# VHH binders against q9y6x5: the designs that were tried, part 260

Target 1, 379 residues: q9y6x5
Amino acid sequence: LPPKLLLVSFDGFRADYLKNYEFPHLQNFIKEGVLVEHVKNVFITKTFPNHYSIVTGLYEESHGIVANSMYDAVTKKHFSDSNDKDPFWWNEAVPIWVTNQLQENRSSAAAMWPGTDVPIHDTISSYFMNYNSSVSFEERLNNITMWLNNSNPPVTFATLYWEEPDASGHKYGPEDKENMSRVLKKIDDLIGDLVQRLKMLGLWENLNVIITSDHGMTQCSQDRLINLDSCIDHSYYTLIDLSPVAAILPKINRTEVYNKLKNCSPHMNVYLKEDIPNRFYYQHNDRIQPIILVADEGWTIVLNESSQKLGDHGYDNSLPSMHPFLAAHGPAFHKGYKHSTINIVDIYPMMCHILGLKPHPNNGTFGHTKCLLVDQWCI
Key: E = the ipSAE of ESMFold2; O = the ipSAE of OpenDDE; V2 = 0.75 times the mean of E and O plus 0.25 times the DockQ between their complexes.

## First folded at step 11 (VHH)

Design ud8 (framework vhh_8dlx_2; at its last look DockQ between E and O 0.77; V2 from the best seeds 0.00; counts 0 for: pae O 2.6 > 2)
Fold by OpenDDE, look of step 11:
Structure ud8 (fold): chain B 379 residues (1-379), chain A 121 residues (1-121)
Amino acid sequence: as target 1 above (379 residues)
Amino acid sequence: EVQLVESGGGVVQPGRSLRLSCAASGFTFSRYHMHWVRQAPGKGLEWIGNIYHSGETYYNPSLKSLVTISRDDSTNTLYLQMNSLRAEDTAIYYCARDYWGEARKSPFDYWGKGTLVTVSS
């Protein structure tokens, strides 16, 4: 039987939560599997881009999902969480579930993972749920496990997505120990439910499971605001994305817009597209706007109107607060092994290896995950 | 202070049309994308559609043929035109302001208290 893999994402699970809070169920999961303590995600550190990087192994400039909100100047199309169904945005890459389904006697399933409810390269997951935040984790889990257990052709790759602890991180801020403790306890309980469900169905021993996240969370404050309206008139540009990385589409001369913004705040870097630092791998895509603003950690780019967010993400991907973790369990993985760090794009070639898929060209390095796998020599 | 106030709700018969309004204040309305959402009794929130600051509209595919969203920036008003109403359209309808960039989460930083629409014969 072909190997099976379930990829689970808890949105916004910062890596150091594992050090600061108790996770009995997740720790048991880790004890019987592997842990990568820190995963360096891709810039910008947002939900859609990073989730697509996980399943493509590509930097954002390569897979084309460069933000949660995008604009294409040629087609004049917009992308957002409320408008993400156009294959135009996704077709610059081939996600792993498509690759998987192109194989004989294999199918893919998805519970609300970004891009899974869209036909990409004329292929949509054999089983999927349309995104609905009101659907419980239990229902998502039930569907995923049912498909893993009873489908023909068999589901060999599945994704499961959950919105916490990201939503709560935004609401309470990651430094709110009381509220975040409660939220993270719930997450651990859900992991317990996942494991229990898999055991009950007899899937636990044979299913490879990866639990990871797309990004972390940093503490924000009303005392750390960058007001763009203080620097430039709103009529001079269109805002495509706001904070902490603003995407600016000038309505006047780009240089003039740049000059008005370049000294707006000592806590914000302003880049022309061609001057974006190479380390971000965030330059070579037409969907990246002519000017981007990058706020320092914990700073919020705002307009005159205020935001109530106490936590945010999207910042420099080198910041530890932006980093998620990765845990895994199953026949492909060692037991009781911990690794310090990998890049988020490294997950793709690893998953391809586990599933016996030929990976598309990607930015990941298989060598970074070799030590997690029982069939690989770890040097 | 940012404020959104929905109006226009009430009891209507099936097959009828209804137009809801949302009055916005406390922010530069013309700069923001706006949304309509609804919540039926005993159900979760359902996204209806949005309108960008440019005027471009996007709709829930399940509702696209039945709804039209528009805006008047001169009066800071958002509109939802609903046609051919059904019993299943009974819900509290909310307008909400878009906050850029949060995927798979509530993209709203502000929303109104809602207006009740009851479709009954």
Scores: ipSAE 0.179, ipTM 0.627, lowest interface PAE 2.6, mean pLDDT 93
Fold by ESMFold2, look of step 11:
Structure ud8 (fold): chain B 379 residues (1-379), chain A 121 residues (1-121)
Amino acid sequence: as target 1 above (379 residues)
Amino acid sequence: EVQLVESGGGVVQPGRSLRLSCAASGFTFSRYHMHWVRQAPGKGLEWIGNIYHSGETYYNPSLKSLVTISRDDSTNTLYLQMNSLRAEDTAIYYCARDYWGEARKSPFDYWGKGTLVTVSS
């Protein structure tokens, strides 16, 4: 029997929430499995890019989902949360569910993981839900477990996505202990429900489960605004994305736009595309605009307006506040093992190993995750 | 203060056309992508389409041939043209402002109060 894997994401789950809040259900899950305390994600530390990096093992420049808001100058196409279904955007990589379901006698299932409702390389997840934020976690879980139990060919890879704690992190900020405690308690209850449902259906012993996230969250403030309109007239550029990494398409000479922006704020770095630090792995894609502005942690780029954000993400991926965690349980994983860090791109080759799939070329390093796996020697 | 005010709703006969307007104030309208959504009685929200600050439009595939979205940045006004109206198009119609760079939570940070369209013989 091919092994089975369920990949779960709770969006915006900052790694240090685990030590700063109570998670009885998640801690029990970890105790019987493994924990990676910090996952170094990819820059930009945004939702669509990092979810696609998990399932492709690629940096954003290589998989083509380089931000939550994108523009292609040649085709004049736009990408956003409301306009994310054109395969054009997703086709620069092959996500693991496509590779999985193209194997003989295998299917993939998806409950709202970014990209799973798109026909990527003319292939959409075998079973899926169209994205709808109003669908409860329970309904998403019901569909996933039904597909895991009842499909022919069998579902061997499944994904489940949930919007919290990201939505609440934006609304309240990570420092609002009262509101975040309530939100995180609810998430822990959902994890308890997940585990209990898998046990009741007879799936728990033989299903590998990964619980992870795409990024963290940092505190914002009305005292930390960068007013872009005070530095440059809007007629000189087209704005593709705003904060905390602005994407600037010059309408006039690129050097003139750069010079107007470079001294705009001491709390913002301004990069010509060729000068973007190599450690970001964020240069070699036409969807990355000629100039990007990278705000310092906790700073918000605005258009001469106040900001309603109390928490945000998208900042430099070296920042601990941007890092999620990874926990896993199942027959492939050790019990009671903690690991300090991996790169988010390392998750893909590990998942391919668990599923017996040949990974596509990718940026992950299988050796970084060997210590999590029972069938591998950890030096 | 950001405000979005829809107008142009009312009772119309099946097969007719209707143009809705959304007056925007309190922000630089020309810098924002804008959306139309609707809610039929007793049903959930249905996305109709959007228009980018640069003028490009995208539509719900089920409605694509029936609606047209446009904007006039000189008057800060968003428009929805609806053609060949049917009883099933009876709904409250809302305009909404796109939330820059946000994903999977709410793509909209401000909503209008809505305007009711009733398609009845």
Scores: ipSAE 0.536, ipTM 0.809, lowest interface PAE 2.2, mean pLDDT 93
ESMFold2 (binder alone), look of step 11: mean pLDDT 82; pTM 0.832

Design ud9 (framework vhh_8dlx_2; at its last look DockQ between E and O 0.02; V2 from the best seeds 0.00; counts 0 for: pae O 8.3 > 2, placed apart)
Fold by ESMFold2, look of step 11:
Structure ud9 (fold): chain B 379 residues (1-379), chain A 121 residues (1-121)
Amino acid sequence: as target 1 above (379 residues)
Amino acid sequence: EVQLVESGGGVVQPGRSLRLSCAASGFTFSRYAMHWVRQAPGKGLEWIGNIYDTGSTYYNPSLKSLVTISRDDSTNTLYLQMNSLRAEDTAIYYCARHYWGEARTSPFDYWGKGTLVTVSS
């Protein structure tokens, strides 16, 4: 009878899609559970950092996954989607699946959540799929439900990751109503399939399910490009990450590189590391480069080329377009309750509470999520 | 216009070595990480490895001891050295340009047309 939790992410699911598009299955899920209308994510509003923040409760500077593309000057190691499996990158924090499966009579399962195919602190998810984007949602769901039903010790924490609507949001832009309606209908059908599968397997009544996302999506345009090559010769720096938050490692005097960039575009803020706004919590890690460039919403930093993206994310985390939602259903959650906002780092201590785990030190505030939970005094 | 052109493929005997080349043009090659990817007949794409502008290399763990990736920025050329070739190494080999900062969606923005390597007696 241990408590069980399934954490599901649909990448790039902007919070206001719920108001602007049709989701009969997701709305039914919400009606019988809880909704948090806006989740304030962490800066930068990118996939790997925010997925790791959800499962650690930490800001990016604290958990060390500070971007989708990183460079560590001391070890000279690079990180990207293609080479993300070195534990070096992930070991600055302990994600919830590690803590969970180290408890007696518990295991963890994962279908492609970032980091779950990496042995973090020499511990990998008890059951997992190596990341492979060609694996269907149905296959991911089948593996997760099989592990939830058929594992010894039992799986009490499971994760499931899906690449949409992020991939389509990049391709079409969030304002392409025709294409995004088709994409989002497909996602709603997948949510319906998820719920139906859980009901058919007898899991629905006793499994806590969180459906959330890591970030939103904003509209881009070929008319909103910042050409970095127009401002600075490429030989003066190493480019670690490009857009919308560029990470610049100077090859020459840092102040000279900064001076060449500071007036490059009125639609881009240029920060020396020590001048990055405190509200970003994005300064105190060696993986954050000496200079970052932060494009305004909807602007794209390019290297003298056109952009292939019509939508993007990674911008200032105060922007509503960057915020995902959170919905949840299960015995731990109220029925029919809506909450306006939480911070994405608050999800971790809430999940630890549901699972009966002692949270590691983190940046979340359990009090922000108490009103979602049946066993808590809200007022 | 970004162009990537692979060469050096052909029929080779098992146990032999082969070096593939990728000629790059239309962009500043020296600033980009570059990748090799292959596709065996009837199979999906398999990432082989990459090389960053810093010279750092990363490899698919299953291939790490069998391949070496290098680059010559003066000739805008990417190389793949393959040793002790086996029948299962028969594939079309592609070079690809790194796509900055994106995860879990489009890992590369430009591909070559590929070069066929057939390992047979």
Scores: ipSAE 0.743, ipTM 0.894, lowest interface PAE 1.1, mean pLDDT 94
Fold by OpenDDE, look of step 11:
Structure ud9 (fold): chain B 379 residues (1-379), chain A 121 residues (1-121)
Amino acid sequence: as target 1 above (379 residues)
Amino acid sequence: EVQLVESGGGVVQPGRSLRLSCAASGFTFSRYAMHWVRQAPGKGLEWIGNIYDTGSTYYNPSLKSLVTISRDDSTNTLYLQMNSLRAEDTAIYYCARHYWGEARTSPFDYWGKGTLVTVSS
């Protein structure tokens, strides 16, 4: 039987939540599997880019999803969370579910993972759900497990996405212990439901399951605002993306716009596209705008309006507050093993290995995950 | 009411220099970028260059060595210094205010009436 893999994402699950809160179900999952304590995600640390990096093994500049909001100057197209279904945005890479599905006697399934409801390279997952935030986790789980259990050809790769604790992190801020405790308890219960469902269906022993996230969350405040209107007239530029990484499309000479912004705030770095630090791997794509503003951790870029968010993400990917975790269980994984850190792009070659797929060229390093796998020698 | 009035044009011999002025009124001049544009007889509009509110200047590469744009915000005046004039520099010269709005093909919202410069021996 071909190996099977379920990839689960809880959006915005910061790695240190595991240290600060109780997760009895997740801890049991980890105890019987493996844990990577910190996953260094890709810059910018946003939802669409990082989820696509997980399933492609590519930096954002390479897979082309460079933000949750994008603009292409040639085609004049826009990308947003409400407008994400044009294959134009996704076709610069090949996600793993497409690779998997093109194999003989295999199919893929998806429950609301970013990009899974879009035909990419003229291929769409055999089974998928259109994104709807109102659909319960239970319904998503039921569909995924049904497809894993009863499909022909068999579903060998599946994705499951859930919006928490990201939404609550934005609302309450990650430092709200009372509210976040409640939210994270619910997440742990959902993990319990997942495990129970798999056991009931007889899938638990044979299914590889990865539970991870795309990014963390940092505390924001009304006292830490960067108002662009105080530095430059709004008519001088078009805002493509705002906070905490603003993408600026100048309406006048780029140098002039840059000069007006470069000293706007001591808590914000301003980069011309060619001067973006190499460590971000965020330069070589036409969808990256001519000027990028990067706010310091916990600072919010605003226009002549106030932000109601008490938490946010998208900051420097070297910040611990931006890092998620990875846990895994199944025949491919050791039991009771903990690893300190990997890069988020390392997940792709690992998944390809588990599934017996030839990976597309990617930025991941298979060697970083060898110690997690039972069939590999760990140095 | 926004007004732009060019002056300083006339007949000059080749090789001579000429300084044009543009008097602005009806708006906060110091907050706007300004442009110089010219139109030769029988030809289309040619962009000469601009100056921003910060004082930064940009020029048509074909004219860069021959022109200098400056401004005096205390007198609401834009200047175009032209050197080594040639016959081909004969044109009506316009000053124009930079337009910051969207959905326009023209980068200008207000123009002067223009001043004629004739370069002839």
Scores: ipSAE 0.014, ipTM 0.317, lowest interface PAE 8.3, mean pLDDT 93
ESMFold2 (binder alone), look of step 11: mean pLDDT 83; pTM 0.834

Design wd1 (framework vhh_5j56_2; at its last look DockQ between E and O 0.48; V2 from the best seeds 0.00; counts 0 for: pae E 4.0 > 2)
Fold by ESMFold2, look of step 11:
Structure wd1 (fold): chain B 379 residues (1-379), chain A 127 residues (1-127)
Amino acid sequence: as target 1 above (379 residues)
Amino acid sequence: QVQLVESGGGLVQPGGSLRLSCVASGFTFSGSDYYAIGWFRQAPGKEREGLSTISGSSEGYTSYSDSVKGRFTISRDNAKNTVYLQMNSLKPEDTAVYYCAAGEYIRGSDHWTYDYWGQGTQVTVSS
């Protein structure tokens, strides 16, 4: 019986929500499994890059999904909502579901994890749902569990993606306790439904389940705006991405554009590509533009003076507000163990170990996750 | 094609009330957590100000700016694809053109955008 793994992401689930809100169902899940209290994600702390880092074990510069909005200067292609399905963007890495289903007698299933509806290296998830935000959590879960129980060859790796609490975090801000309590209560109920459904179908005891997220959320306000129009004329550059990490493609001399921007705000760092701090691992890809602007926590880069943004992410990955958590349960994991921190890229080699897959070259360190696993000595 | 049409503006005395209506066509607002309709206003020579939002979710979550909280109430009628703004205890500083706008959360955009706007309706509060 090959081991099975379900990887679940609740988008934008800030690690400290666990301490600040009530999660009876998630706490029961943790009690019988493991918790990593903080996962240090990758810069930039955006949705598509971090979801792909989880499943490839690679920094963004290495897997090529460097932002949610991208431009490739070599091919002149643009990545966005309308252009996110071109395999070109995804083919700089091999995600775990591709490796898994190319093994003899194995399949992969996916309910809307970023990239699972794309034929990456001519291989699309064996069973998948095309992305559609209107599809309920219940329907996503029903498809995943049906595929886990009924597929030939058997599904051994499955993914499930849900948009909350990211959507509500952007809408209300993480400091809106009234609205966020309601939102997080609904999410905890969904986790309860997930566990109960797995138990009812006889999957719970033999399925490894990871519940994690890609990033957190920080509070924004109208009092924390950086107006680019005050510093530089639009005609001098092409804007590839705006906030909180702006991607600037100069139309005139690069040094002139840099000089116009470098003193624009004390709440923003301006980097030439070669000067991006090494700790970001965010330099060595053509899709990273010649100049990036990195706003301080809670600051928003705008082209005019107003913004309706109440919560955001994408900031420096050293910020605790950007960090998600990881919880896991199943035969591979200890019971009742809490661990302080891992890097998000460490999840991939751990998953490969659980599934008996040879990992592709990656930036993760298996040793960082050994203490979570029953078959490993923890040192 | 998405369209929003405001109505219900006019002249009112300080302390009075008005009810604005925003009729949406070309999309179904209700049934998605990822849609919202918001009310905004703009006084002459001032920038546009966000006032209130209501989500398309079954719960119909609302938000309010501090400037109108407690005086204005946003609501919806899903059968009519319509959103309302009940404005009570009106003050002269509430004088502005009022707009409704439709917003959407898109996973890849990492924020809410208000891409569709009505033409506006004038509200004048004078003594």
Scores: ipSAE 0.180, ipTM 0.566, lowest interface PAE 4.0, mean pLDDT 91
Fold by OpenDDE, look of step 11:
Structure wd1 (fold): chain B 379 residues (1-379), chain A 127 residues (1-127)
Amino acid sequence: as target 1 above (379 residues)
Amino acid sequence: QVQLVESGGGLVQPGGSLRLSCVASGFTFSGSDYYAIGWFRQAPGKEREGLSTISGSSEGYTSYSDSVKGRFTISRDNAKNTVYLQMNSLKPEDTAVYYCAAGEYIRGSDHWTYDYWGQGTQVTVSS
């Protein structure tokens, strides 16, 4: 039988939650599998970009999903969380479910993973759910497991997405122990449900399962605000994305806009596109705007508007607060093995290996995940 | 089809109290984790600001802005599909049009998206 892989994402699950809270179900999952304690995600550390990096192995500049909000100056198109279904935005890369489905006797399934309800390169998953946040985890799980168990051609790759603890992280802030404890307990229970469902269906021993996340969460405060209106008139630019990485489209001379912003706050770095640090791998794409503003950790870029966010993400991808984790279980993985760190783009070549797929050119390093796999030599 | 109707606004003296109601029709938010009802206000010449939110979850989690914490209380009656905002210790700076909105958390967002809004109710705090 061909190998099967289920990729699960709990949005905004910061890595150190595992150290600070109890996860009996997830810990049991880890005990019988592997754990990567910290996953260095891609810059910008946002939902759509990082989820697409997981399934393409590419930096954001390469796969073209460079933010949750984007603007293309040539086509005049906009991308947002409420407008994400135009293949134009996704077609600069080939996600793994497309690669998988183009193989013989294989199909892909998806429950609300970013990009899965869009035909990419004229290919859409054989089974997918249109995104709807009101659909329960149970329903998503039931559909995914049904497809994994009963489909013909067989579903060999599936994705499952859940919005927590990101939503609550934004609302309560990651430092709210009382509320986040409740939220994280629910997530652990959902993991329990997942494992139980797989066991009930006889999938547990043969299915490879990866549980991961796209980013973490940092604490914000009303005392840490950067008001752009204090530095530049809004008529001089169009804001494509706001915080914590603002994408600025100048309406006047770029240099003038830059000069007005460069000293706006000691807690914000201002970059011309060509001067964006190389380590971000966030330069070589037309969808990246001429100027970006990067707030320091915990600082929020605002206009003259009120914000109720107590947590946020999108910051420098070297910050531990932005890092998620990765846990995995199944025949491809060792049992009781822990690894310190990988890059989020490393997940793609690993998944391709597990599924026996030829990977597209990517930025991942297969060598970084070799020690997680039973069929690989680990030095 | 979905409508939110606010009521309970009016003129009150500083230190007084008002109870706003938001009746939802064509929409039931209870029982859904990612739906919520929020109260907002907009004063003349100011931006609209969020005040309080109650989730549709069974737990009915609530949140408050710093400006109203300790003074305002949000609650709901599922049987009536109504959300309330009890406003105590009102101040002149609380004068605004108050709006009820039905919101949903959406993947990839950093905030609640509110798709349905009431017409608003005027609250005036003056001696």
Scores: ipSAE 0.316, ipTM 0.678, lowest interface PAE 1.3, mean pLDDT 94
ESMFold2 (binder alone), look of step 11: mean pLDDT 80; pTM 0.811

